# VHH binders against q9lxz3: the designs that were tried, part 24

Target 1, 367 residues: q9lxz3
Amino acid sequence: MVTRRRSKKKKKTKRKKQSSKEKEKYQTFINLPCDLLQLVISRLPLKDNIRASAVCKTWHEACVSLRVIHTSPWLIYFSKTDDSYELYDPSMQKNCNLHFPELSGFRVCYSKDGWLLMYNPNSYQLLFFNPFTRDCVPMPTLWMAYDQRMAFSCAPTSTSCLLFTVTSVTWNYITIKTYFANAKEWKTSVFKNRLQRNFNTFEQIVFSNGVFYCLTNTGCLALFDPSLNYWNVLPGRPPKRPGSNGCFMTEHQGEIFLIYMYRHMNPTVLKLDLTSFEWAERKTLGGLTIYASALSSESRAEQQKQSGIWNCLCLSVFHGFKRTCIYYKVDEESEVCFKWKKQNPYENIWIMPPLNLIDLPLFDHRI
Below, E stands for the ipSAE of ESMFold2; O stands for the ipSAE of OpenDDE; V2 stands for 0.75 times the mean of E and O plus 0.25 times the DockQ between their complexes.

## First folded at step 7 (VHH; framework vhh_7z1x_3)

Design k5 (at its last look DockQ between E and O 0.09; V2 from the best seeds 0.00; counts 0 for: pae E 18.1 > 2, placed apart)
Fold by ESMFold2, look of step 7:
Structure k5 (fold): chain B 367 residues (1-367), chain A 122 residues (1-122)
Amino acid sequence: as target 1 above (367 residues)
Amino acid sequence: QVQLVETGGGLVQPGGSLRLSCTASGFTFSSYGMNWVRQAPGKGLEWLSGISYSGGSTYYADSVKGRFTISRDNAKNTLYLQMNSLQPDDTAVYFCARDLSGKYDEYIFDYWGQGTQVTVSS
């Protein structure tokens, strides 16, 4: 983002609630760290900014001073050395540092529906974490290899939430583990390995249309249908091997997109034909903006300008031991590169903040 | 039996080059991130470089950036370190290591090779 808009700050008086139940909720809201409050408010759609401005004097002043007409995803960086987190909005080029001691020793695996799936490689503990409410939902332990991927289908507050991972790939067999919300244990399923040659690993997993799509390091696409307990390898291959600088996969409204970078080439966008399973190059995103990281990606059409179409890739990649975010406009073949503190791209993930803070458990919607 | 074996060390003059190899056996090599670490005489361990399981991401310590290149060949179960512009300060035992934690700068590596000696002197 080249530019941003800020409104003049206005000072307002504090509003105090008389209900003891409302006072308890109100005190919880006003105790948010200043950095989080500013980041949350800056991400609100206008209607929600107006609602939030009625909470108290502090919120009112922050909302008016930071009023924004649209919302975009945040990039979360997980510290390698302590329990700190850095939230980053590339569109506003702003950072906020947060501390979540409850996540000590955890790393991120996947993000969906405002939830993070977190894993502790020392204790083999697995949990869901919502950084906006600080809610935590623990899962049964499971040992995972360092770069083994795990994904989930929807928020852990749903009884239909399903966790999915491929635990081993041998010459003859593939072993899958799944976990349904509130089940007693992990379910193990073994399938014939239909991949070519050994040493395939899965780099990208996307849930779409009721199934998990899994992309290997060799460009092979497989699917797992949990309703049928069915595994199969799809016939198509991308016209070029996935790049060494990054391979990203995302979904939008049932369509599957692959973005890859070969070390000395601009990003290439491919769309999967769900009938033939062939990949076709796209020269436009059709107004879609994709926020991609190695662990999980987000896509948004709602955040684009009403009068124009953005063909924009926001890629979190790793160049020369430095964190880099690349904005790439596909139809203009133009790139802007921002560098900030060192990071591992497998420790970054995009997350969409809540669109309406009034609907969060921290707000009293009756004010 | 998990085993990592380093080769390619030796004596080299300042400004010279060496290529180290690490051959892995007893585990699915392509499922793990790999690292190079060195220990100079009388000093502690120094992390040098890491590579993701697919080879898609590489990482370097500032002390070797631009001079060393990490790579892997998953078909041959082999990790490499190309070392250019070597100086006497690069004299050390070089180890390859399998990453348990995914945190390269924490040195939580579960399996190590026995090391290969690199000596840079005239």
Scores: ipSAE 0.000, ipTM 0.171, lowest interface PAE 18.1, mean pLDDT 71
Fold by OpenDDE, look of step 7:
Structure k5 (fold): chain B 367 residues (1-367), chain A 122 residues (1-122)
Amino acid sequence: as target 1 above (367 residues)
Amino acid sequence: QVQLVETGGGLVQPGGSLRLSCTASGFTFSSYGMNWVRQAPGKGLEWLSGISYSGGSTYYADSVKGRFTISRDNAKNTLYLQMNSLQPDDTAVYFCARDLSGKYDEYIFDYWGQGTQVTVSS
């Protein structure tokens, strides 16, 4: 009777230690809540914002959305010694140096909507230049005197862009030249000169609601309507004679302002009545900030006091014998002078930066 | 280097005429407004006349209006002042000055000549 000892093979249940590799979900920064991401990005300088935008799509979107929209004009200084341009942001009190060898020999004539009108007195070349994108739009050549004023209506990227200048003023006739965007040639219009016999030069030109307003050194205001090919001299004169240091004309939402700054006087602001065509002094800017330069002036209505430059005149002028940028609060009759380099007030100009500064080639990522 | 050199000064009788010249060098003359300024003995500087870059505009002080004429030849880099009906009170050192501001009534100049003496005497 062979007692078959049934060897109970203890099935060692190898408890597969499921090493729950708890995939420590490395909470990558990619999974940051949107609000926290925005908070972090909002505190980054622009350079780091750009870097952060390269991390992922979500970061990119957040970075772009939080990029500070610069709404305030920058002041451009044109170096005479080199092909360098210095940009100054008065709101941030920052400067940036730009080099444009392609503009060698060119001079600035006007600025609007982030574009510069550039003229070469040797070659008679005229072009639009965007210093932020380096875009260039050439135009037909035009001979100009150095003191001749020019203006354009809007960015040359628009088909509605119109360039305007007065090329000749004789006793009997005024010759106007206009250039439409993408035109092959200048249009010439000749009108009878109704300006008083005093050798009148145009000091300021602004475009508003389809019309070019031209202020002479004698205080006469002339209008040119391109649509009607109409020229008229208005009877109204400002109470003070234009032609002094610090005469600036600007347009804002259909309103035209004239700023006078005399050597020993506070700036005076005049507003044109478009019905009577009379100038009236304004004691308030009504929240408007005007950035004035000899060649062109910009105006902004800023709702937020973010930069401390609000409801004031920003003037690049001589204060006494010193070259300064002056902030003048019209309502308070207070002045703050900022010294910014030995600049010729006549040779500097305000320019609107693009909304997205990130697109500025200016930030040499190499620094 | 910017240089301005005045010439043409001298002695003249009352009622006489003189033509002053200012030769410019070291800068693009045609790009700058130019001015004449004088300084009489014991007096301050007096602005007399200005001319725009192109010569298209001219300006005069009331004291010399109708008697003095400012002009320029950009091809010769020369500024001129024709002075007529000179009076003893016109005795002064006359300077040409380059305009810095682009405006004449602010009297802001960056470069001056050495001046030329004008003496009006019987």
Scores: ipSAE 0.000, ipTM 0.254, lowest interface PAE 11.1, mean pLDDT 80
ESMFold2 (binder alone), look of step 7: mean pLDDT 86; pTM 0.873

Design k6 (at its last look DockQ between E and O 0.01; V2 from the best seeds 0.00; counts 0 for: pae E 18.2 > 2, placed apart)
Fold by ESMFold2, look of step 7:
Structure k6 (fold): chain B 367 residues (1-367), chain A 122 residues (1-122)
Amino acid sequence: as target 1 above (367 residues)
Amino acid sequence: QVQLVETGGGLVQPGGSLRLSCTASGFTFSSYGMNWVRQAPGKGLEWLSGISYSGGTTFYADSVKGRFTISRDNAKNTLYLQMNSLQPDDTAVYFCARDWSGKYPEYIFDYWGQGTQVTVSS
């Protein structure tokens, strides 16, 4: 469903019927001061931006430079009963069913940069899969415990792609494994366990600013810096919340956010201060929209209200014992945007579609 | 093989309390959501409560909310159900069940215990 959101195109049809009245109208706008021209152009829908770009060279350059196409993350539901998959686009409130026989026997571990990391617990096979292109990139096998999280730093098409997992946590030691850039084998490293609680499991992993941040079920935040082969536990703890039974963690442009969720209350959003490592509550997201699921979360900044979804939390949660997506606006009641009616999925995960749609309009009219 | 063994059932008077235990073996207990389900005489199965892999999230059916408390001890591979204010309608065989989906309840139960009888009568 890579082609679902492509801009409609027809060469020269956009200019076919331009009249002298339209030329005179655009001539008046050509004389606007630069700041006012930019303001007018920034308010145009994509259709009108394309039309305005035909006025003159100055307008064409301004329209192209200000043309912004925002894509939203998609939610993938994985069927337990067959190899079918349901993709949900919250910006269009549309879903479709696809079939990926390539993923038979695999379970999802993580998503980032439009790629899924898939694991077959019977064969110990790891596989990167792009559901938008169906490209596959196999990885060396690794045995993983069922509760073991694995993450990666960037798309597997990059020479910088690094896989990361914590293989064991004992009272005294933490063992990690990494795999980087056509390495011959997995690298194993052992560190002193500095977690302050006796029992820990990791609920969330995000990659940001060159390091992996790992959040435990007890609220401890640890980091792993692969460039230094360095592990440590950070000093901050989020404040305790009565009745909080789950957390989501995400990254946006180097900033780390934590969301406490309780099914019958509005969730609380915290931001990590990267200097003090203290958590501070946020009463607004400042135009940021967070898409959270148990295995991964995505974020998108929306500078304009073009998509109808901005400054909110899109949570993939249980509601009435069904999988659903719920919008939580910071200062409003929750809203169910998608109702589950068909399947009994084993998992879901947010994934960012490729940016090809954003790139395509820039290339199609470069004159 | 996966095995779940319930204990702690018995006879109690109305208004009484019982604590059920479920000991797990043959799998990594801390990786799975767990549930309690009951079957009254001549009735179908009724889901009662669920708990996430870590114990951080709990869920209850309306029929038991406020009276029953689910908990787990991952160090002991044991699931618990504290049942308070028991009434005759709570008479049933109680089962623990492993959730197929792993960490969070999906309410698909792939392994069950043999059950423990709870009888509430005066």
Scores: ipSAE 0.000, ipTM 0.148, lowest interface PAE 18.2, mean pLDDT 71
Fold by OpenDDE, look of step 7:
Structure k6 (fold): chain B 367 residues (1-367), chain A 122 residues (1-122)
Amino acid sequence: as target 1 above (367 residues)
Amino acid sequence: QVQLVETGGGLVQPGGSLRLSCTASGFTFSSYGMNWVRQAPGKGLEWLSGISYSGGTTFYADSVKGRFTISRDNAKNTLYLQMNSLQPDDTAVYFCARDWSGKYPEYIFDYWGQGTQVTVSS
């Protein structure tokens, strides 16, 4: 009985060594550290930035973040005691001290597009000054009264820059002076005074779409069109007289806004109807942030709440007997007061920083 | 997310006309000023035109004044640029951009479209 030992051929199941093809994780540019990515993207022209934003979500975010210039206006304080200037960024709550001995004896008159209009009452000198670059653009001398307001249309680096002021208001006549960039002389224009016979001083001047809007202390709005050499007083008045606590006028994309505060009341925002020339109250800023100061005001349209200063009024005002910077959320009807030193609304002004703040020597991280 | 999409670009003969459109999404379009900017090959960005949030005010660069017309339809979230009398020098990528701040010539924009190519050639 030959027991045929059936040799069970153990089928060696060749375990296919799944060669773990180490997916060489092609370190795609997608895995770049955020900082490096941003650095790379920051060097791209806009067209390439846009292209880069289509690569992936991370790249998109990085690209967009670089497109969004989160630069809010800075508040500049002018020391009376020394040639020191303090810049305050409300978004970052950072201060920067600057010294401008070249501005000794000068007073600020206006600010726009990152430039200051400075006036020396002793020498009657006027100059544009960029506090970020320290560039100066001198102008012909002009005698100004202490309470005289001035405004300019755009940065003096533009050939279209126009400086405007009212040098005289008499019973019968208003004298206007304008200066075009690189002009040799002031242009003088005289118009019949159509202002109401009350002591009218110009409190606010803004330039919008080729026209200077001049608001009086009584709430009258006058227009000067330099191109037409035309002066007109509008019949419309704001519903409330500008209070002693602050009246601010600003322009944004051709729209004119008036902000006024009366004593302890919440700020009121009015928008000018350019057709009817009537002021209408606005209950919302529509995403606009207005940085208001006595001499000039800036505006930003932004959606990003990053700085906490969004869709609000930033006002340098007297609140009662206290000098303060007020943040008022128009939509929420909420006020937050920030104390930033002794804020004299007449001694500070909002200024737009340059887009490339990074290159500004001002942020010497050494402090 | 904020999006701007330009359309309407193409090839046109000198003297011809084009109408560009920019469709906006992801934000309240009617609350923002809008702009057209172009970039020609090998050149920097050139601001062309801006329009206020309400459409009530328009701005133009001297280079396009009288030839280009900016408009908007807030109900459609759309910005337009009518371009007439196009010249070879108008060849560029045209972008719509949302207004952040500033005035001509120093506009600041926070959001841009992808751009649309306009080529003017015989």
Scores: ipSAE 0.000, ipTM 0.231, lowest interface PAE 15.7, mean pLDDT 80
ESMFold2 (binder alone), look of step 7: mean pLDDT 87; pTM 0.884

## First folded at step 10 (VHH; framework vhh_7z1x_3)

Design e1 (at its last look DockQ between E and O 0.02; V2 from the best seeds 0.00; counts 0 for: pae O 13.6 > 2, placed apart)
Fold by ESMFold2, look of step 10:
Structure e1 (fold): chain B 367 residues (1-367), chain A 122 residues (1-122)
Amino acid sequence: as target 1 above (367 residues)
Amino acid sequence: QVQLVETGGGLVQPGGSLRLSCTASGFTVSSNYMNWVRQAPGKGLEWLSGISGSGGSTSYADSVKGRFTISRDNAKNTLYLQMNSLQPDDTAVYFCARETGTFYTEYSFDYWGQGTQVTVSS
């Protein structure tokens, strides 16, 4: 089954005879059927795909669709020694090195929508950084404790962008700080502590459906709704086998997934039922590929198998400063391991590259 | 504010001993897996030793096993590396490093000290 799309027509002031003849020639090329256009566009390198997407709406939709199919999240490694950064695309097994001196002294906190949230622990400076455009958005200072997580809701170019962190947990109260990108200062809010009375740290924060979901080290899931300034602890606890050595939480199209990792056993994949707030174990990722790191996770659905990475959990693993990506297929209980450097003491985080790369200093055929 | 400060480096003759200290602030050493790593001139980083938050589990790289001892003092929030039988190949900048607050990987470090120079020569 094939759906054809109506071409767009452009009009310009020209001499009637010559302009009509040239317009007909250009219009005929643009009016190719959608599936033929996709075949032609699929042979283009990324930079030419971006240029082709500017031709008309029909070409734009075809080019963007093909970018999504082939584009994978990138893993960014942050050097501690020389302000260098390594971008790695696991779907193509390609890397490139970049230098961002403007990030000297900063570490990464979170990523979303192609933006990094960066923090300097010596100066308490925060900034948003887009590694693809090199745009920076400075933020007011904030001191952060060692187990404190910070997340944001969307790109800092939006007036809806909100930073969120829990600054303290006491016997009776939880204190949070929020910041809107257009604000002058942090807003502090205090709520009754409804967590279990033992010590809790927040390990994972995900923004989905207008709400921050926050998971503690003991498995409690809390919710902050910024539109209502509302905090509450959800009633269910995810089932967890003893001996878990870590967890990841991710969102895909409003669905919340939790993965418990074990050193010597298969991971457990759980999905949250958004009506009952109970967790159900999944024996498959359902076509999702999850790219997990300590500070943020990315996901992709409807992937095709041409990249060799589909329907799996992709982990960035350091062992003795050796980088390894492990692709774990939950359905098959199997893994594939790639190792490419002996010593590499970088921080890392997953980030999704933008589809519009033609004007960026980072563009390269190796992607 | 998370901060790690190494002290105790210096010049030592071959066969000598040296004790490095790493004082932590902004977090509790007893709640984290702590490590020592080094970087020799012109080489990459080499992991040396790690210690659990309780102090009950220690580990060592083969290159230093039997010569180096990792320890900590929770009251002072301080990590130590006792280095014995030093050889010229031990010349390096030594860093202490905190493992991340997550448990998903081995040797993933989110905070590092500025390092202290150890030079072993005769």
Scores: ipSAE 0.000, ipTM 0.167, lowest interface PAE 13.6, mean pLDDT 71
Fold by OpenDDE, look of step 10:
Structure e1 (fold): chain B 367 residues (1-367), chain A 122 residues (1-122)
Amino acid sequence: as target 1 above (367 residues)
Amino acid sequence: QVQLVETGGGLVQPGGSLRLSCTASGFTVSSNYMNWVRQAPGKGLEWLSGISGSGGSTSYADSVKGRFTISRDNAKNTLYLQMNSLQPDDTAVYFCARETGTFYTEYSFDYWGQGTQVTVSS
């Protein structure tokens, strides 16, 4: 009875030392923190930005986000003599010359939302023009005086677009004309003139929250509500500031600002109190940059520091005999003068470029 | 490669009509501002008509207004110029051209066709 001793072979489990080959994660540029990536991309020229956008989704998103390169208004110079237009990007300090033979004989009247309001004094034609796409939207004809101001509420592509102008100011009456998008005709409204008995011309017009604000050369402010067909002159005394070389009015998110330029003085910024309808001086812009021109003004908040243009007034002004554009930092009370073309106040206007400039053939940045 | 090819030119009698075509390759006509220009013998280039890319707005020189019509066929990527009431003074080489956004030269066009000859003669 031979008892077969079953020798239990202890299987030595060889612990395979998993050599943790620390895969040196080659930090590829793909793993850059978003902030750093954006910083790098922000320094790329547009051409390289486009190339970079093809690298990966993350880069694409970063590139596209930064391609919003031109959040700042551009300045259009228009010559009365040769139908030439020059676009100037102050952020990039670049010029682009454009030619619009279709605008021969037209003058610029107003600018908003990337559109120009154009008027031909010989044919009395009025049209919206997009200088970036060269689209035109014709309006009914209107006779306008040479100094008559016009404004519109928003882009003509919107059905809510409204044009406004004061066509006549007499001792007794003010005549207003409005045009709604898709209307057949101008609407005419007549109101009693309640302006001060001084010679008043309308110098600045802005639209805000359904209302047109009209500033006279004497500093009186009038309001027109097209929805109510209501006209009112505000009782507030215009700031009597003699010696002004220019006045600009702008709107930002429902707030109305007035900028006065005085000879040899720093610009003064006033803000309208919408409750009391009085002007109050502002010593700070609160991060707002205002691009002001005689015909229209634009405003932008929190512009990216990248352009070097932030929290300031960009003014096309006449300083004595010098025609110049100035950047004025209100908070710092500092001025930087840029040598711009010597133009009269009515030969330039600020305009907002479209967000997707790259898609526009007009700005072939390939040069 | 970007190319513009004009066709449709020829000999026509005064008062006659002609339709020019410009077929584009390498870019989309409907996305660009396209123009018709002409050059008469011994004369400079004359702008005639333009059509915008996005909205398709049309414009005309006074010399051709009411007589010429610019249009496009997006599917064919082709630009057209219908010319009516042709006159001897309309004799020229006609070009289609794409507008450029940079105007540092006398002409703000970056691409041109070879042109097509239009002769108006009795």
Scores: ipSAE 0.000, ipTM 0.245, lowest interface PAE 13.6, mean pLDDT 80
ESMFold2 (binder alone), look of step 10: mean pLDDT 80; pTM 0.810

